# Ledger of designs, part 142: miniprotein binders against q9bqp7

Target 1, 240 residues: q9bqp7
Amino acid sequence: VPQNWFPIFNPERSDKPNASDPSVPLKIPLQRNVIPSVTRVLQQTMTKQQVFLLERWKQRMILELGEDGFKEYTSNVFLQGKRFHEALESILSPQETLKERDENLLKSGYIESVQHILKDVSGVRALESAVQHETLNYIGLLDCVAEYQGKLCVIDWKTSEKPKPFIQSTFDNPLQVVAYMGAMNHDTNYSFQVQCGLIVVAYKDGSPAHPHFMDAELCSQYWTKWLLRLEEYTEKKKNQ

## First folded at step 13 (miniprotein)

Design Q7
Fold by ESMFold2-Fast, scan of step 13:
Structure Q7 (fold): chain B 240 residues (1-240), chain A 102 residues (1-102)
Amino acid sequence: as target 1 above (240 residues)
Amino acid sequence: SPDELLESVEWLLKEAEELYKMGDPWYALWLARMALDFAEDLGNPELLAEALKLLVKVFIKMGRYEEAAEVARELVEVAKKLGDKELEELARKLLEEIEKER
């Protein structure tokens, strides 16, 4: 149970669109600030078991690829992920176009992987947009806010080269999603309420992406876990 | 170290079970898969059995009965090697329930 509980949902907000809502998806730029990001909070509060498993994964990769090979591999994974997000932003907001040289990524296995998910996505409200929780003092950059199968969701796009297990070196994805959700619901730059989350894991070989839908009740439970991580971060920072 | 790996597998199983009970079989599946892989690396048959047992329950909750049946059969074999009659009975009962749903 967190010491300083705060609600994830804003009782003053509705999930219904307002006439004042912009016709194009919001893209609030991330401003430099001393306020911690969601990703930093999660990174700085990993359990010793999470740290050990991540290090073990790195050691295995270094054994297979060598140290230089591992650096190239992780750099390429980062670049592919970045380009996948850029392609999705372009697809979901046609008014923003990819540069011609980057358009080849639209034919990638990752984009093929998410096609069946994309057909169920509509009503895009925000893309690559900054959120800030003014009361809890954290910021984030979310991938997408849109309706998935008729429900407004914070959508997080993930890439994976291996079909199973899904993502060996990634933890806390649901916490990341609800942290963005809670911030957006209390951020004055936004007028609507988001109550659901969606994590989409896309595969390099074009195998169908796995959607992980999180309803309002599940989001509320993960929100409590996020508040505990935020509290741990705050306490740890005071001791440094 | 083997002790740190054992502790980490136990942690993954605990987290996965908590997520399963919390109502997130999808994320529980992800963590249970990781626990299974590391339990195999560790060569600990008891942790392997625990991971398989959780994985069967997760697949059942998701309605993925073909995969549940496959894992349940593996659990029966692991239980036999362990000489754990209670676990073997549980696995056989799970398999019977799975077959009814198919």
Scores: ipSAE 0.646, ipTM 0.843, lowest interface PAE 1.5, mean pLDDT 85
Fold by OpenDDE base, second read of step 14:
Structure Q7 (fold): chain B 240 residues (1-240), chain A 102 residues (1-102)
Amino acid sequence: as target 1 above (240 residues)
Amino acid sequence: SPDELLESVEWLLKEAEELYKMGDPWYALWLARMALDFAEDLGNPELLAEALKLLVKVFIKMGRYEEAAEVARELVEVAKKLGDKELEELARKLLEEIEKER
């Protein structure tokens, strides 16, 4: 049980989206400060087993591709991910619909992969927006807050080269999502609350993306795990 | 080391089972697939069978019956190679369940 329990949901915020449909999604810039990011907390609190698995995967990839090939591969994966997020931001942003969408950004297997998910996405409230949990002292940059099939979700977009969930999807994706939810629900920059998460895994070959929906109960379970990771991080930093 | 890999597979299977029980079949699928890959690398048919068994359950939970059937068939073959009649029977029962839900 976490020593510093804090709720994921804010009882002071109404679940009802205030009828002021902000015509424009929120995009709060990430401020660089001493506050750790969700990603940093998760990376520094990986288990020995997780580290071992990642290292083994890396070694296998280096054996297959060579060192230079692996560097190139890693760079390409990063670039493809970045371009995918940029393309999604452009698609989901009402204002960018008026700008000449770089047609090249939209011509990706990943964008094709998520088309069926995008049909069920509406009511975009935030895109590439910073969240801060003032009490728990962490920050993050969330991809999207929108309604998926009529449920308001924090949406996290992931890319996979193969229709198989690869090790590249961090074991901690659900933790990342709930960390963003908890932060947003207690960030004064946001007037609404989220109770659900959605992880979308897009595939490079354009095969249908896999939606992983997280209901309020599942989010609460992962929230407990997140709090434990955050405590571990805090303890490691006090001893450093 | 093989021992470290063994421990990793056992951990992955345990975590995948926990996540499956928590109602996160997708994450369970990811961990179970990783366990399968490492079990294959180890050449450990017992761990391979456990990974396959979990994958079938996860696929069923996800409504992915075609993939569940494919993995269940593989589990039958692994069970035959192991001479594990109980496992073979379990795998056949899983196939029957899949056929009923199709």
Scores: ipSAE 0.016, ipTM 0.260, lowest interface PAE 7.6, mean pLDDT 84

Design Q8
Fold by OpenDDE base, second read of step 14:
Structure Q8 (fold): chain B 240 residues (1-240), chain A 109 residues (1-109)
Amino acid sequence: as target 1 above (240 residues)
Amino acid sequence: SPEELKKLIEELLESVEWLLKEAEELYKMGDPWYALWLARMALDFAEDLGNPELLAEALKLLVKVFIKMGRYEEAAEVARELVEVAKKLGDKELEELARKLLEEIEKER
């Protein structure tokens, strides 16, 4: 049990999104503060087993691709991910419908992969927006807040080049999502709350993306795990 | 060195066991997708280790996860593989379990 328990949901906020669909998604800039990011907390609190598995995977990939090949691979994966997020922001943003969508960004297997998910996405409330949990003292940049199949979700978009190498991004992905949810639900910049999460894994070959829906119960369970990671991080930082 | 290799194998074994444990927990929590991911990782490393026991455990978990997800074709495929692994191990109990799982899958199709 976390020593510093804090609720994921804010009872002071309405579960019903105010009927005024903001005509424009929120995009709060990330402030560079001494406050740790969700990603930093998760990276610094990986288990020995997780670290070992990642290192083993890295070694295997280096053996297969060579050191330079692995660097190139990593760079390409990062670039593809970035472009995918940029393309999604453009698709989901009402304002960018007026800007010349870089047609090249839209011509990706990843965008093709998520098309069936995008059909079920509506009511976009935030895109690439910073969240801060003032009490728990962490920050994050969430990809999207929107309705998926009529349920308001924090949506996290992931790219997968291969069906197997989810090793890097998905281990703590549910924790990342709930961390963003908890922060948003208590961030004064937001007037609404989210109760669900959605992880979408897009595939490079354009095969249908996999939606991983997290209901309120599952989110609450992962929230407890997140709090434990945050406590571990805080303890490690005190001992440094 | 042989000692380094031994240590690496031991660490990998521990990691596979951890993955399986976490996957089972996530499965019980009602997150079959994340359980699937961890179980697949466990499977891959079990194959790399050439450890048929861990392989069997990973396959067993994968079958359960696929069933939970309604992915019956994949469940059947994995269950068939589990039967073959059980035969290689000479584990009749596991073989029978795998056959029962196949029968259950076929009923849901």
Scores: ipSAE 0.456, ipTM 0.744, lowest interface PAE 1.5, mean pLDDT 87
Fold by ESMFold2-Fast, scan of step 13:
Structure Q8 (fold): chain B 240 residues (1-240), chain A 109 residues (1-109)
Amino acid sequence: as target 1 above (240 residues)
Amino acid sequence: SPEELKKLIEELLESVEWLLKEAEELYKMGDPWYALWLARMALDFAEDLGNPELLAEALKLLVKVFIKMGRYEEAAEVARELVEVAKKLGDKELEELARKLLEEIEKER
């Protein structure tokens, strides 16, 4: 049971559009701070099993590709992921100059992969935007907040190369999504409520992306697990 | 060294058992998609270990996850593999369970 239990949803907020909401998606910049990020909390609280499996995966890749090959592979995966996120921000943004400048980013297997998902995405409220939980003291940078099939979601875009996905981001994806959700719901820079999550795994070869929808009940269950990880992080930091 | 290899195998066994336990919890919690990702990872490592009991456990969980997701073609494929693994183990109870799962899957197709 987490000692610092706090609700994921804010009873003072609505998930309905407000007339005062800006027509352009919010993009609040991430500020340098001593406050831990969601990714740092998750990385610092990995179980011994998670650490062992990640290390085993790295050793297998090094055996296959060599030291230099592994560095090149991981750098390429990072670059492709960054380009994919930039392309999605361009596609979902109403800015014509941004879309004009980044036309080349719209041409990739990953973008082809997500086309059928994007057709169900509308009402974009935030893109590449910073969130902070003022009470629980953590920060994050979320990819997207938009309606998916009529439901307002925190959307996290993931890239995967067939056949094996990049293991270091696999274990805690649902925790990452609900951590962003809880922060946004209690961040004074935002006025709306998000109750659902969506993880979209896009494939390099253009095969159809897999949408993984998380309803309010599932988000609440993952929120409890996130609070336990946050508590563990806080305890480890005090003992450091 | 032989001692280092033994320790590595023990840590791998512990990690596979942990993955299966986590995957089953997620399955019961109502997230079959994430359960699938962890179960597939467990299967991959169980195959590397050549541990037939862990292999059977991973396959059994995968069948249940695919059924819950309505992915009956994949469920049937894994269930057939589970039958063969149960035969090799001489586990009549597991073989009967696998055959019942396969029959249930075929009924839904």
Scores: ipSAE 0.580, ipTM 0.815, lowest interface PAE 2.0, mean pLDDT 85

Design Q9
Fold by OpenDDE base, second read of step 14:
Structure Q9 (fold): chain B 240 residues (1-240), chain A 98 residues (1-98)
Amino acid sequence: as target 1 above (240 residues)
Amino acid sequence: SPDELLESVEWLLKEAEELYKMGDPWYALWLARMALDFAEDTGNPELLRKAAEIVLELAKETGDPEVLRELAEVLRLIAEISGDPELKEKAREIEEKA
């Protein structure tokens, strides 16, 4: 049980977004401060086994590709992911911003992969927007807040590459999503709350993306795990 | 469509198996869990069975106790969804090895 329990949902916020649907999605800039990011907390609290497996994978990849080849591979994976997120932001942004769409960004297997998911996405409330949990002292940059099949979700977009995807955050994706939810639900910059999460895994080959929907119950379960990871991080930092 | 979901689950399971064989058990486990979530959403017992088979194969090939524990949890989930008591027992057996 977390020592510093805090609710994921804010009872003071209504589940119904106030009728003023902002015509424009929120994009709050991330402020660089001493506050740890969600991703940093998760990375620094990986289990010894997870670290070992990742290191073993890395060593194998270096053996196969060489050090420079592995760096190039990693850089390419990162670049593809970045381009995918930029393309999604462009797609999900209001039509007025669409005139500057780089058509080349839209011609990717990843974009093809998520087309069927995008059909069910509406009511975009935030894109690439910073969240801060003031009480629990963490920050994050969420990809998207939108309605998926009529349910308001924090949506996290992931890319998967064949044959060996970069694994660093794969198991912690649900934790990342709920961390963003909890922060957003208590961030004063947001007037609404989110009760659901969605992880979308896009594939390079254009095969249908996988939507992993997280209901309020599942989010609550992962929230407890997130709080434990945050406590572990905090304790680790006190001992350094 | 239900057929597209089925194809997606089968692909995820196949990819999980391949990744496991390539020495990435954690990512394989993640894909397997995703496949299970889809299988649950479809309510397709055959998909659940296939998922269980993959998880069992992964459990045979891994010596990592944490991976085994995670695989056991996945098997328990499948057992609960499918109502298959044999899978619950297999999950217990895997945990005893972790």
Scores: ipSAE 0.019, ipTM 0.272, lowest interface PAE 6.2, mean pLDDT 82
Fold by ESMFold2-Fast, scan of step 13:
Structure Q9 (fold): chain B 240 residues (1-240), chain A 98 residues (1-98)
Amino acid sequence: as target 1 above (240 residues)
Amino acid sequence: SPDELLESVEWLLKEAEELYKMGDPWYALWLARMALDFAEDTGNPELLRKAAEIVLELAKETGDPEVLRELAEVLRLIAEISGDPELKEKAREIEEKA
């Protein structure tokens, strides 16, 4: 049990649409400050085994590609992921703001991969939006909040170059999702409740993306694990 | 080192098992597949055996046909790497249960 427990869900919030809710998805900008991000907390609290496996993967890649080849490969993976997120934001945003979007961005194999999932996505409430947990003091930038098959979800879009659902650095993806969820549920910039998560793994070759749905119970289990990671981060910083 | 790789793969397999028991067979399977990929690098038959045991345990506890098919594929890959025809037969049995 974490020492400083806090609930993931806010009992004073509802997941149902409110008449006062904006018709345009929220996009709160991420502000630089000393408050740690979800990604930094997770990076700084990796187990020695996680660190070793990531280093082993890097060594393997460097042996195959050379140091310059590895840098080029990593840069390309990052760029493809960035373009995929930009395309998804464009697709899910109101037509007026992104009317003249580049059609070439929308034709990637990754976008083909997610078509069947996008058909079940509606009621978009936030895109590329900053969240802050005002009590637990962490921040993050979430990809999307929308209804998936009628359930309001924090949706995280992932890319994979492998045809199989094996991704380098697949660690902590569920923790990232629930950390964003807990922050949004207690962030005064938002008024709604999110209780579910969705991790979508898109494939470069266009094969059907893999949706991983996390219900409220599963999110609560991962939230406890996230609180332990946050506690570990706080203790490490206090001892510096 | 080889010992650290073995330890890390064993840790990953244990994490997969614990996540499955927590209620996430999908993510557990994903970590198990990652463990298998690294296990190939160790060349260690005991580690492959441990991976097979975890996959078999997960298969006994799940009724989800899609998860059973994925577990059968992981077990088939372990059988191919280890050259164990008994594991191939067990993978077939799991697939039929799906």
Scores: ipSAE 0.607, ipTM 0.801, lowest interface PAE 1.2, mean pLDDT 82

Design R1
Fold by OpenDDE base, second read of step 14:
Structure R1 (fold): chain B 240 residues (1-240), chain A 95 residues (1-95)
Amino acid sequence: as target 1 above (240 residues)
Amino acid sequence: SPKEELLKLIEELLESVEWLLKEAEELYKMGDPWYALWLARMALDFAEDAARLAEEAGVEVEVEVKIEGNKVTVTVRVKRDGKEFEVTFEFEIPE
């Protein structure tokens, strides 16, 4: 049980957007500060097993590609991921729908992969927007807040070359999503709250993306795990 | 020996994860949290593949990771044909 329990949901906020919510998705810039990001907390609190698995993969890739080849591969995968997120932001942003979309960005296998998910996405509230949890002292940059199949979700878009059909195969991604939810629900920059999460795993080959929907109950379960990771991080930093 | 090659591969993987984590942290500090996260995720996917390769090779690989502050100690124990090999990697995650 977390020593410093804090609720994921804010009882003072309504689930219904105020009628005054801007028609334009929120894009709050991430401020650089001493506050750890969600991703930093997760990275520095990985289990020994997770770190080992990472290390084993890297060496295989280095063995196959060489060191320079691996660096190139890494850079390329990063570039593909970045382009995918940029393309999604362009697709989901009402303002960018008016701009000539770079057709090359839209022709990616990843964009093809998520097309069936995008059909169920509506009511975009935030895109690439910073969240801060003032009490728990962490920050994050969330990909998207939108309605998925009529439920308001924090949506996190992932790229994978491998099928991830189960939420368990998404590693710490559920923790990231609930961390963003909890932060957003208590961030004064947001007038609404989210009760659901969605992880979308997009595939390079254009095969149908896997949506991993997280209801309020599942989010609450992962929130407890997130709080434990945050406490572990905080303890590690005090001992440094 | 296939074992020496596997151990070398594991060492190279650990170095790569160290590098990825370092780069992720640098990128985070530079204000690109998305890229930092992506690198970390890639590092995890790499780790899974390596574990699978070890299993496919009929090699039991046990990985212990100790994280003490910013210091990560990864101990890889490889069991094959009744022989056990242990490799330990230490790296610091930049603050």
Scores: ipSAE 0.016, ipTM 0.291, lowest interface PAE 7.6, mean pLDDT 78
Fold by ESMFold2-Fast, scan of step 13:
Structure R1 (fold): chain B 240 residues (1-240), chain A 95 residues (1-95)
Amino acid sequence: as target 1 above (240 residues)
Amino acid sequence: SPKEELLKLIEELLESVEWLLKEAEELYKMGDPWYALWLARMALDFAEDAARLAEEAGVEVEVEVKIEGNKVTVTVRVKRDGKEFEVTFEFEIPE
């Protein structure tokens, strides 16, 4: 059990959406701070096995593609992910608050891949929005908070060129989602409760995206693992 | 020695594969079979990498995947110094 255990859910908040309160999705900017981000905590607390496997994967890719080919591959993966997130934000935001987007981006294989997921997404509450856990002292920038099949979820969008996800982001995806969830549930900028998570893996060839739904019980299990990573980060920082 | 360095790489890779499969098993028992399967698939990819490296070093490594209905069994076998080491993990695939 983590020494400094804290609950993921806030007993003072309702998990029921109020349909009579229509509002524009929140987009709170992430501000420079000495408080660590979720991604920094996770990157600084990777196990020796995670680090070794990531380096081995990189070496194998370089052997197959060459140094320049690997740089091109990773650059393309990064750009595709960025464009996919921009397209999703555009699709899910109110039309009048966004400029016209690149039509070719909106017709990409990744967007085709998520169509069946998007038809089940409604009631968007937050997009590309900052969260902060005041008590546990960490921050993050989440992709989306919306109802998926009637349940309010923290939604994380991922891209993959193959049926296997990109190794660099695979190990800690559920921890990232629950870290954002716990922060949002205790962030005074938000008034609602999120109890579910959704990781959506979209494919470049337009094959149906994989939705990984995490219910409240599963989120609580991953929250305990996140708290252990946060404690490890804090201890490492004390020893620097 | 290049061969000594290769053997150390194989050993560390097999330890990391075992770690991934144990992580996958724990996640499966925790109630996340889909994410467990994703980690197991990653483990298989690295186990195949270890098998190829082992062939270069004269060490035999075998990875066997058995799928029966919705049950997936992964067995990793290493033969070294006349001894055989075997690790087996079982998962259920959600339908």
Scores: ipSAE 0.629, ipTM 0.807, lowest interface PAE 1.3, mean pLDDT 82

Design R2
Fold by ESMFold2-Fast, scan of step 13:
Structure R2 (fold): chain B 240 residues (1-240), chain A 95 residues (1-95)
Amino acid sequence: as target 1 above (240 residues)
Amino acid sequence: SPKEELLKLIEELLESVEWLLKEAEELYKMGDPWYALWLARMALDFAEDAARLAEKNPGVKVTITIEIKTPDGKTYTITIEIDNGKVTITVEVRD
């Protein structure tokens, strides 16, 4: 895949608000198909070093917690992440579209962790929404598209019990964000342009979340790296 | 041999730590110091893992050195030394 043929930003789209933009956030359902997801592409193209470090991390955890303890730990990490995302979707949905406000869902340390960031989030355009790059043929499910400090961003919410996030997501977080961005910018279900990314790492103990803002230039550089991973995936699948 | 497998694990772990630090340097040069520091923090965690594994194998000495150049023209030299199970991290700044 030639990188110069596939820009991350769509020249036919504006990053300015359009009167035709929906007043409620978009939520396009992710459909099962043969087209690879962003997470699958990234998982299938990990370097030998990434694979080794992930496996070593798993072995360390199993030594500390036991096999049953490790399964419980990973299940809890997944469940906490899922609940955190559900809580954020509820918080960021307009009042008119809220299904039910569960006060218990909104009481986690992770939610306390992100309060200062949420104050700077507005103009939500998409929540838990499917994206597809129609030309590059990959799909994804993004967390949120909203303005952060006045800039329209793809926002990815991460949970961490320690100062570092879950190791599996650490290597490729920026690539995941820009892959969603590029897909959305070329998906006919959407009409707007996203040029910035934001990775938010929330902490279980309620300590202030770390916002990692990626401007348009940085996103373009990560897009180049994503295209290389996608090219590697396509080549591996063709040779299979 | 369990001892030979352990030594190979330590060596592979240290090679992966060096790879992480090189990746961190590249991301720093690319304009992402925050994510570069995240990878560097991961590298330190795995370096500590290697040190704990090496502690019971006298004579294991490893030094990893990496240079990170920042946009302000400064060069940071990060040296991780593992000697007899002890990890020493040195950061030197040059203009």
Scores: ipSAE 0.624, ipTM 0.793, lowest interface PAE 1.3, mean pLDDT 81
Fold by OpenDDE base, second read of step 14:
Structure R2 (fold): chain B 240 residues (1-240), chain A 95 residues (1-95)
Amino acid sequence: as target 1 above (240 residues)
Amino acid sequence: SPKEELLKLIEELLESVEWLLKEAEELYKMGDPWYALWLARMALDFAEDAARLAEKNPGVKVTITIEIKTPDGKTYTITIEIDNGKVTITVEVRD
């Protein structure tokens, strides 16, 4: 049980988006500060088992590709992920629909993969927007807040060359999503709250992306796990 | 030897497969079937990785069997067989 319990949902906020919500998605810039990011908290609090799995995967890849090949591979994966997020932001942003979409960004297997998900995405409220939890003292950059099949979600987009992302992202993705939800629900820059999460895994080959929907109950369960990870991080930092 | 190191790595990957499938089972029981499926897919990928590595070492045969019980009382037996770089996955369902 977390020592410092805090709710994921804000009872002071209505679930109904105010009709006055701007038609333009929010894009709050991430401020550089001493506050840890969600990703940093998760990375620093990986279990021994997660570390083991990652190390084994790394060793396999180095054995297969060599050290330089592995570096190149990692760089390429990062670049593909970045391009995919840029393409999605362009697709989901009303303002960028007017700019000459770099056709090359849109011609990816990943974009093809998510097409069926995008059909169910509407009411985009935020894109690449910073969230801060003032009480719990963490920050994050969320990919998207939108309605998925009529439910307002924090959406996290992932790329995978295989039916698996990086092990780090796979194990902690639900925690990342709920961390963003909890932060957004208590961030004064946002007038609304989210009750659901969605992880979308896009595939390089254009095969249908896999949606992992997280309802309010599941989000609450992962929120407890997130709080424990945050406490672990805080304790680890006090001992440094 | 490089061969021994490769074999050890294959074994470790297979141990990881077993762990991932167990974790998937637990997550499924906790009511997260989607994340459970994700972990199961990851386990499959690790098995495929192990198989690809095994292609470099003829004669490597590994079989992993895991049982998953679902809330509806069904038991799923998942068998992953690696034989000379070929991966075969068999799923058996018992009521």
Scores: ipSAE 0.010, ipTM 0.267, lowest interface PAE 8.0, mean pLDDT 79

